# Designs tried in a protein design chat: VH-VL binders against p14386. Part 3

Target 1, 262 residues: p14386
Amino acid sequence: ASTQAQKALETFERFLASLDLESYQQKYRPIKTVEQDLPRELNPLPDLYEHYWKALEDNPSFLGFEEFFDHWWEKRLRPLDEFIRKYFWGCSYAFVRLGLEARLYRTAVSIWTQFHFCYRWNASCELPLEAAPELDAQGIDALIHTSGSSTGIQIKKETYRSEAKSENRFLRKQRGTALIEIPYTLQTPEELEEKAKRARVNGETYRLWAKVAHHLDRLENGFVIFRESYVKSIELFLQKNAPTLSGLIRWDRVAQEALTAP

## First folded at step 1 (VH-VL)

Design n16 (framework fv_necitumumab)
Fold by ESMFold2-Fast, scan of step 1:
Structure n16 (fold): chain C 262 residues (1-262), chain A 123 residues (1-123), chain B 107 residues (1-107)
Amino acid sequence: as target 1 above (262 residues)
Amino acid sequence: QVQLQESGPGLVKPSQTLSLTCTVSGGSISSGGYYWSWIRQPPGKGLEWIGYIYYSGDTDYNPSLKSRVTMSVDTSKNQFSLKVNSVTAADTAVYYCARHKGYYYDLRYFDLWGQGTLVTVSS
Amino acid sequence: EIVMTQSPATLSLSPGERATLSCRASQSVSSYLAWYQQKPGQAPRLLIYDASNRATGIPARFSGSGSGTDFTLTISSLEPEDFAVYYCQQYDSWPLTFGGGTKAEIK
């Protein structure tokens, strides 16, 4: 829609397409993830927003992943030393550093997918969208404003786990609001349809994820992105149903009801 | 340099409706990323948040005031307004309009305040 | 609602002294806490947000610390203009709530 937002999307997609995903996957695949919870001081989210989201405001400074990781590490030497001393006594810094590098790479890929949704939204949709690292503390990835209402969004990677027992912070804090899960999958429709055929249970869930996959696209290097039609379908769903929407709108309802646009 | 200024009557009779307006200058009320609130302070007492509005018309109110408060926005005039109905002496306060960043759509801290307007509820 | 309790209600000090103001929440507010300064006849002024981040234009003598339920505002060396009422405010849970205030008065 706006020329500035369209240029931002194009610039971000060029960045995503430039990533050597195969190289990164080979490097990090054999590395066990550092499972220990990161303290607030080590949260990479503010850094990811600084380097990959400010394209909406000014010319972006898109760092390659290694440069991004080096900047994050150097900025946090004291809390990193405290974290490593407490949880990884006797381990080499090289070992722990590589483990954290693998963890931050997986976080970055997830956040870049989330940012693509937001860039695509701003380039294609009319409803205002807000995105900021502070929203993560509320349990949402972005906020979309409809007439007389606001809807939180959470980008939801393919899952087969049962519903979380505790209510999301955004929903318990905000009265009369809705939180919509925006599903995506790294699998192709063909892969998911084959899994559905072989499934003894969950066949319907696999087919629903295959439907989600049909609304996604891929860059040349395989990076999964959101189609213009996907975000427009979500916008239409929100315009049609706001302000009657409230509570959690799970990914499966979104796939069944929102992703049905022509 | 954005500024906020409250306006309205300094005296309201019990049972009447209190109406206040906040004028935003030096910036647009419809600029994304900002929410607009009313906060009051009875003489010699602390601060009480009343409610917020986003330029789209999206509102939320303090539950303690839910039955008596309405906010509205007029983007063409760069203003937002507060109405408190059925006022009593307990509604006597300095009323402030304030801005907060919209990162947390529900609420957060206030980085810009109007100068405040004293409203006395008395015959 | 989350109840915010500030102590002491009144703090009597001389210029040049260190001031330490406390704010306690009835339940955890993580780091979603702000501090404001209010002088007589004026609107509150934001000093600190996210418990420890100093707002733009606020002198370095003001600092905030704490997390969860216990928070502190410190003024390293009081200036004459610092004698005012200070309020804490949580924004973890709806509705927003403020503390009762601490009045810093000259001895």
Scores: ipSAE 0.000, ipTM 0.434, lowest interface PAE 16.1, mean pLDDT 85

Design n2 (framework fv_necitumumab)
Fold by ESMFold2-Fast, scan of step 1:
Structure n2 (fold): chain C 262 residues (1-262), chain A 120 residues (1-120), chain B 107 residues (1-107)
Amino acid sequence: as target 1 above (262 residues)
Amino acid sequence: QVQLQESGPGLVKPSQTLSLTCTVSGGSISSGDYYWSWIRQPPGKGLEWIGYIYYSGSTDYNPSLKSRVTMSVDTSKNQFSLKVNSVTAADTAVYYCARVDYEFGYFDYWGQGTLVTVSS
Amino acid sequence: EIVMTQSPATLSLSPGERATLSCRASQSVSSYLAWYQQKPGQAPRLLIYDASNRATGIPARFSGSGSGTDFTLTISSLEPEDFAVYYCQQRSNWPLTFGGGTKAEIK
């Protein structure tokens, strides 16, 4: 991995560590979610990539969240005004703006976690990784290239679901390719181990999430990040198995088979 | 500090168009943090909000006036304007321009006001 | 539209007295209410926003309280320059609406 990629990771981690997560929780937790689907013109994903995916830049810098939201709002003035008039006629603009701010914050946190995986991968691993907003339309977060093949990556927050809701677009369109779920959890290993001990159901699932948590780290402010050992374990798994992998490789298989580092 | 100043004719004949301009100094109209508004006050009566405009050109008008009112913005001159069509004696008022904080929806800076009389 | 009703229409007081002005909304405006002061021949001036926050430069004798539908502006001890018309304004729903005003006049 390059010195520049390591510098980009370190700079991004300093940005994440600077977030006042407690103040954001206090500000946005009581705010009701804007449930209306955003039209294509208001999709914040391209803007999040523009401002937070800077892996190829020398000496990158990252906007604070409020500054990012103000820039997004300013760039989207006409479609925002049309959206608000159409769906929130009779509501104050301040009310709707705060609701959209809370929504974008929740989206940004998820995307920042996804970007951290990609920054860590570029700093630590040798297999090439692609990340671009166009991949979201294909149903994946990133694409990792192995000799002669490519594997889709989807970052998956802690879940206790037993069944799949629908087949991923990437797998539907490219039969014979693999999509790997990359698990993470906001809970500590200690919290999950206690839950496993007290659980009458899902005890094994709690223990598996505890195993995932052991491969994660936290910044000073509590933001969860991926360890170097985590991405290297995934890289080794892909190097060993990629030619034989197809379809969905679920998070629990990844936790059992890929996250085996001593 | 931010200052707003209204300008335009003080006398308009019935059925004609009332036209006013507000000049902003000490701050940029090309800011996403603010809307720019017109409020009027008939002599001896209370305040009535007319509408606001964003620097992008997006407008919202008081429904009671929407069919007769048009606002526009000129970012190069740091100005915004108001037109009221088909005026009657009921449109006689002091017209104020004001800045509205987008987050809070309150009028934090006002022009001094200009009296417009609708008379023969 | 939300109708804002101010009472009393006229308040006759002497300097040094406490003034209490009321504003009632036809439906809940949460805390999204402002108070303005208008002196003769002048533009309105923002006094209080979000029910209880004093605007920059506003003397401590002015205070606001209330939530939902019932709001109060209090002037703890009237100064000669405080005799003016006071307006409340809601920003909870569009269109923005003002109360009819309360005139504080010297006895």
Scores: ipSAE 0.000, ipTM 0.383, lowest interface PAE 18.5, mean pLDDT 85

Design n3 (framework fv_necitumumab)
Fold by ESMFold2-Fast, scan of step 1:
Structure n3 (fold): chain C 262 residues (1-262), chain A 121 residues (1-121), chain B 107 residues (1-107)
Amino acid sequence: as target 1 above (262 residues)
Amino acid sequence: QVQLQESGPGLVKPSQTLSLTCTVSGGSISSGDYYWSWIRQPPGKGLEWIGYIYYSGSTDYNPSLKSRVTMSVDTSKNQFSLKVNSVTAADTAVYYCARDFWSGYYPFDYWGQGTLVTVSS
Amino acid sequence: EIVMTQSPATLSLSPGERATLSCRASQSVSSYLAWYQQKPGQAPRLLIYDASNRATGIPARFSGSGSGTDFTLTISSLEPEDFAVYYCQQRSNWPLTFGGGTKAEIK
């Protein structure tokens, strides 16, 4: 934990708190997602890292979402033209642009949540954390280094599906390592407890997500963030168990074993 | 080391109330991490979950038994209890108390030895 | 309620043989499934939790697998003390429910 890392976290949290989440939800909710997979050249991750992770100086300023989208679009005119020509021939420019804008917004929100975990980790924990867009190709969001080993990190939004379709690439290529899912939910503990009481199906899962929610905070605008206690609990779990951990440590086991106190 | 021990009468007459107590030792019943459950097993048959109680007094019962079952907790004695009203021969079973982790991830890790309750004459 | 179905009801095997016990849920229970062993006159003993995790003190010959609706308990090489009744339990939803049991008997 350094003064610079604390400053970075505070600056990023001010940016997140400034987002007009209600307006974005209203603007993008009725917009159908562009379902066609984006080619490598259109991957927004390098741009998200450049503007929201790497460019942190004495007085950093983060781009608003619309400015970010405009820069991404202008930088990628040729591959965008190719993509639109192949998959959306005959569609209006405005229609395709708004669809991609909505898609990138949903991606940005997910990535900002992931970056908050990383900023909070660097401000609060001693174990080194590595975050870079190249890690996405390996199937992970970050690496945390312990003495003699590394643990993959994947930030996991609440889910009520329990079955994985295939093994993660990081685990397939690095058999001696562990991958930990770091759970978060956009729902409040009170909301989840109420759902658990009324649930015919998934009642126990709602209670477990309520436990996860107790370890999260919410900014004034509703943006969910990780508490200092959350990342410290994960660090203690890794310090204690990392030499013996291997394979996928799913979110529900993390919630039970690492986040033991509500 | 956590231990659970059931106690109560081994014989109950039809139409009366079956009353059992579970005493917990080696661990506190006042933990937010655990529900405390009753499970029964009729002779030669399988296991049936009856209900749980949380140290706050919050309960949930198997819908099949909800109209006849009440659980209570006494944190000062480190005990919890089960009452089954209007018993019949169908309530003859070995009754177990067990510790249950709240999330469902961890199972019943500690069980009492069980107490046979016969409903007869 | 979630109905748990175990098969077979009785499994007749000799010591040293592999035992495979099945448990099926009427709807997905994720990985929230436990296996218990019960010997005559004794309380059930926890073997496996969260579908595949072996409980403390449980020998390596016991393993669990599966997710969703289909689960398997495997005993790689039966020891004399392994002949018992085995129960699966779903822990995903209230009320908690158990399978009808599989009795492993010496042939």
Scores: ipSAE 0.000, ipTM 0.366, lowest interface PAE 24.0, mean pLDDT 85

Design n4 (framework fv_necitumumab)
Fold by ESMFold2-Fast, scan of step 1:
Structure n4 (fold): chain C 262 residues (1-262), chain A 121 residues (1-121), chain B 107 residues (1-107)
Amino acid sequence: as target 1 above (262 residues)
Amino acid sequence: QVQLQESGPGLVKPSQTLSLTCTVSGGSISSGDYYWSWIRQPPGKGLEWIGYIYYSGSTDYNPSLKSRVTMSVDTSKNQFSLKVNSVTAADTAVYYCARDLWFGELYFDYWGQGTLVTVSS
Amino acid sequence: EIVMTQSPATLSLSPGERATLSCRASQSVSSYLAWYQQKPGQAPRLLIYDASNRATGIPARFSGSGSGTDFTLTISSLEPEDFAVYYCQQRSNWPLTFGGGTKAEIK
């Protein structure tokens, strides 16, 4: 709720709207991404925070994705060489580089969506939000402070099966605290409602994702963003419930109990 | 201390519907901290997860059983239930209700005693 | 689905001996694996979750290790009450699956 936070949000949204998402999808969709886990030295998250979160504080201009990837690659030549020698012996340099470029693009898109939530929150809500790359090691994307407590935030993309892969690192270390999943979907309400109508199974889940989609907006290029009403609904939910919340508050509960109005 | 107790018929005829209820005491089923599951164990075999329910009514089922299984929750009675349609001898098992260790874990920290359901004519 | 294979099917030991039980997954389950103990006529009891964390109230003689596809449950010194069937369970992929069990029997 500051003029500076509003300006930061506007600047970030202009950056997101400038992305040629269709060209990136055409370029990277046919490319098999490298499935091997990246070692800590190759984690792109600190660079994403430096260029897309911290940059609005220090420098209002942002790198395009390909320029970002080139800077990351050049900065990490030694650990990249070690990684490629170990896991991609006999593969062409061009093949491995393109596979890592596709992987980093997918990571960047997800992280940009998470950053939009944080920028939107700072511009619209009164409860303080903390976002830093160190929180990723704790298994959360952000931390929201209520009077006397803190709630972990995890931005959760659409899923149609029970997700059993969460480590609950934040909750294990700090029992009695809460972690809330913040759902988003890349599909429109119309697409999801049509899927619900045609569904032999998961019709209820499609309808619930359609409800989530109704609380989201889209930029001109199709990039999905969070509405002011969305984050305010979450803030109200936390203000009313935070003293009694504990454990993982899963996305479906959030959609049913927190997202009660557009 | 949380306790779970299964109840329902111990004998079901082939092609009929198997119906079981789990009553939770010492804790609220309306807690957002837990999923509630059904797990079965056929004679001489291992454990098979059937499905879960959240107090909101959200469910998911093992794909091998999804076409025949329905779960429901009654928060006013602190109960959740399982229905298995069109039963055969292969559905003969001890049926357990269980609580997830905590939300997102899908490990089971509290179990009912189990109820044997025999499918026989 | 992920198939969980436990070995040996039967483990014959005396009280005071160390027991080592194996569980292997058909594909990586990371660290998302639990161990349960089941005594005759009783419901399973959670022993270990996320590969190495002891559940509340579980004695220190029980420990878990491993990651990816290969996991071990160790009982450092068997007590009479530890002779039971042990099951592993993965939660990495849907649906949830259990191993076939290892029966620990007195020699």
Scores: ipSAE 0.000, ipTM 0.380, lowest interface PAE 21.1, mean pLDDT 84

Design n5 (framework fv_necitumumab)
Fold by ESMFold2-Fast, scan of step 1:
Structure n5 (fold): chain C 262 residues (1-262), chain A 122 residues (1-122), chain B 107 residues (1-107)
Amino acid sequence: as target 1 above (262 residues)
Amino acid sequence: QVQLQESGPGLVKPSQTLSLTCTVSGGSISSGDYYWSWIRQPPGKGLEWIGYIYYSGSTDYNPSLKSRVTMSVDTSKNQFSLKVNSVTAADTAVYYCARGYYDESGYLFDYWGQGTLVTVSS
Amino acid sequence: EIVMTQSPATLSLSPGERATLSCRASQSVSSYLAWYQQKPGQAPRLLIYDASNRATGIPARFSGSGSGTDFTLTISSLEPEDFAVYYCQQRSNWPLTFGGGTKAEIK
């Protein structure tokens, strides 16, 4: 007998496992995304929350990506027409549409990974988690409520850029709080260890990402997900350290200090 | 080729709802390439775009009319409809339905209905 | 909204003469301008799209030119069937807007 949160996680994982990732890779990999900033009216985030987060409360059926994209496009014909005319005059309509489709696909994959963390957290952990599209304006993906305070969560995809100083809107407005980066990578531990051996620079960073990869799992289609042990390790870290945590807790510290033992 | 035909009452009383239907033949309204519009022309005046509807039901209306206008589509009958609430004498016009082409490299209204005169009078 | 202004309101010409109709936009519409012809008792008919491209079946005597805010429709030699009202329409911004029309009437 699963809890409601466990059933929600299982339903979402079935959806993720049903995605034809190989067909998406064949279709979208050669297509460069439309990189022009989207106006507010074209922001897909509210639609992603409606269909992949809130939808489970009312209707347990999730849309496939193509159905999601068609639905998003159909609701936005006028602002899409205005956007295309302004920034892509002289380009074929089909070309721009495919470019936006590729962009929304990459956004959706990132958001689905973020939602998986949240579904896994709710199924496995005791600390309450809050997720809503309005949190994006604060520069966070979720809030975890710790003893007498809240900790911001930012899901952090693999990066090799040096980032000594970072100012986040959430931390700027609430200086007594902490923001924790939750790292993930699409690469296997084996791939990352091999890259570390050949690296001229970033060898140590590749080894840290390999450590992160050891705490992740994959569905049958290759979609990367968070293990129960991963979120429990984060919860334990927050329970032990919450009163002393402030500012940005970067992904490398999380990998070294929080992801220590499944 | 594609043809459009308006239908509805020619006389509407002030404060009532004006209701018109456009029947599309020679092509499917369920095409993703087109949006379907209503345009009106008061006697002796120019053309005013009212709004469009996509086969999915998505709509956009002229801001000057948005509080009074509703469009709907029935893909099984290959029809789309217009309702204008709380009409006044200023709504007296010939009403046209038209096929809009939203591709930026094309033209917007390539096929029009013949138009139907709607008079708002007591 | 973008305001479209057509001039003159009326052109009185004889068959065989050249007609020049003007359309001005209150702000730039690039080349996203169409011209329509409306004969008495009929729906408008698309003549020109994207400022200068003739629609299918439109005779070569019709030509469009211009960009930005100033556009011209030219009829090189008027035929009897060309005496009609002509409207310009911008498709650059929503809502879509039309000019007030130019009536070409026989002198």
Scores: ipSAE 0.000, ipTM 0.425, lowest interface PAE 14.1, mean pLDDT 84

Design n6 (framework fv_necitumumab)
Fold by ESMFold2-Fast, scan of step 1:
Structure n6 (fold): chain C 262 residues (1-262), chain A 123 residues (1-123), chain B 107 residues (1-107)
Amino acid sequence: as target 1 above (262 residues)
Amino acid sequence: QVQLQESGPGLVKPSQTLSLTCTVSGGSISSGDYYWSWIRQPPGKGLEWIGYIYYSGSTDYNPSLKSRVTMSVDTSKNQFSLKVNSVTAADTAVYYCARSPLYDFWSGYSDYWGQGTLVTVSS
Amino acid sequence: EIVMTQSPATLSLSPGERATLSCRASQSVSSYLAWYQQKPGQAPRLLIYDASNRATGIPARFSGSGSGTDFTLTISSLEPEDFAVYYCQQRSNWPLTFGGGTKAEIK
């Protein structure tokens, strides 16, 4: 909605388009990532917000991933040493560093996709959006404010498996509020439609992901981003329904009810 | 310059606990730049790394000794200590304490060593 | 654990001769290898760290080379004080491991 928010979106998209995704895929795809939960001291989320979200004000350029990783590593030598000793006894320095680099890269890509939703929202929508690293502790990625209420937002990458997870903290703490899952997929509509035609088990699910994919776009390098029509569809859904929404609004309901235009 | 000095009993009976202390002078143990190590050497044999400790109390032990070894740090006295439980004649060795600078995200080499203290395990 | 193998076990040389000591790792340790000198009744002394860097105060006649699994310590011209036991050590992986040592003896 603001010219400043439009400029921030444009600058962030230019950064995303500059990423050498093919080089990163070659480097990190074969690397099995660190599977252990990172302790609080190693959480990269505050650093990702510092370097990639608060650029709304004064940052004309964003750090490349390697520079970001080096800064994170240098700031965390003590807790990294403690974490590695506990979980990677006997592993080589080079092996563990590359494993953590691959993990942080995958985290960064996910968070950059999340930030794109937020930048696109601020540039296109009228409802206020709040994004801050403190919200992660509440179990949400962003908060959208409607008249008299707020809706939690969780960005959700394509899934076909039901993971055993506890009730979301945001919903547990604030009964009567809503949490909406915002789906995205790295597959094209054509790929997903072909899978739906051939599927015996997940045909309907592939079809819903194909619908989600129709509302997404790609930058020149293949980075998946949210279309203006996507966030406007979510805004209209919230404006129409927010006072009556409660609990978890799962991605499949969002795809069926909120994403209305192909 | 930094100096390290081992202290503890020179004779320990089999099945008892060996307890040694290293006193650091000329530098603070409460430094993020260093780990503090114990290395031993049986008479006429080679060097064996026992473990090291960071001033926060975080430790790494040689897996061959992990079930019997405990290290601790006392930053107020500028000391760190080693305990080896259930000793046998195989634990007879000169025990060295040493300073290990932090390289990248972990320490490895020992740049300053104590003079060593001989511990004999016998009845 | 990474096993460090030093050869030969004993080197018999005269003062003024060149000494070449070998250290081999059971798997790659990159450049994360150190050399120590130990004289009878004394603590080990760090000579070389990260394969080729001389520690503070170490004479220029000591040099290290190698990477991966094969490393060499060279003493260009032996002085009487250089007859000692030499140990290599890797810091690539925990546990930290030492070689069995090479004793340099007067011929």
Scores: ipSAE 0.000, ipTM 0.421, lowest interface PAE 13.8, mean pLDDT 85

Design n7 (framework fv_necitumumab)
Fold by ESMFold2-Fast, scan of step 1:
Structure n7 (fold): chain C 262 residues (1-262), chain A 124 residues (1-124), chain B 107 residues (1-107)
Amino acid sequence: as target 1 above (262 residues)
Amino acid sequence: QVQLQESGPGLVKPSQTLSLTCTVSGGSISSGDYYWSWIRQPPGKGLEWIGYIYYSGSTDYNPSLKSRVTMSVDTSKNQFSLKVNSVTAADTAVYYCARVYTYSSGTFEYFDYWGQGTLVTVSS
Amino acid sequence: EIVMTQSPATLSLSPGERATLSCRASQSVSSYLAWYQQKPGQAPRLLIYDASNRATGIPARFSGSGSGTDFTLTISSLEPEDFAVYYCQQRSNWPLTFGGGTKAEIK
């Protein structure tokens, strides 16, 4: 698409490639997750959009994760104190802070993957894409505008679970609209094909995830990103099918029908 | 109904410290849903954001003023204050205090309640 | 910092006419834009937040639209009390910045 969008993608990919993923994994992997739902006032999503999405005119700078976490923490001292007192009374301050740091890191990684899809889309595709934190309340990550309609987008990490417990808010509020799951996996095609061969259950699902993995790339540090061919395949699928699409288009249908080339 | 009221001297000499206090009534300053802000307006000109403070004492300041500005909060008196050091004629303005409403404490949406404003003239 | 540019600087209209006020950001602010009204000798009053949501107590004749870099405040039919200065404000990036204002004056 635009030179500015291509520059934004390149800048974001440089940021992602600079992350010391191995060090972060070693630091946060042994830390038990804070399983309590975060109240609205502790939601990091608006902060993630502020620091990692769209503001790439002139000379952009992306915060490292630890600086991002420190800024988030310092702006929320009272709601953090209330949350900690309510759910972690008797736990050490250092223990709870590290637990929240690990949780926010996992959230940030997921959101950075979603942002990569959006940056790649804007750099490679012609259909307009909108991304904003307000869309999260509707249960979608982005909107793609086709001729005469809009399609909701959810970026979906590898899963083996069946149907969702309840209908997505976006689909309930807007009848006749479509919501498409965009699949990704952190596993390699080789790992998934091996699992498929040895699988007592889910063998066909492993093979389908292996197909998804063939359409993804990795940066030098191992961060998984979307290929140009991936987003172009999705765009083509939407252009051909949008007038007839409605309801949830699950990841497995997308993998079988939309992802047609490596 | 929440009300904000500025107080402080209307005249400050060049090189001195400008000191203002905002008194909040009809609501508690010790609420996690709000930040408390100062905005100024030079005569005949537009609005300039100065900074805001959370009831914990955490602050953010406009970079153009950061070296000269300090905010503080007194939750017992339901007040917050602004100090501007080394003032010049360029600091002559109407100073407003305001509440910043957020859906989360880290996301600043808008200024929903404002004080009446107090004119501060910097002159010898 | 994000620079907010409002146009026109002055808008001269008669009561009953439609007013259209523009606000442009130097880079995208998504929907994180508010509009304020300021009458002489008074504090600013919040009119619109998040680009299009009318604040409590604000008459239906006021409406906001736009996203990204281009925003509009519309007053469908001017009342005498609407002649004031209007400011836009973004909260997308630090520092918070306001536009230079548009003065609506009676012809």
Scores: ipSAE 0.000, ipTM 0.372, lowest interface PAE 18.9, mean pLDDT 83

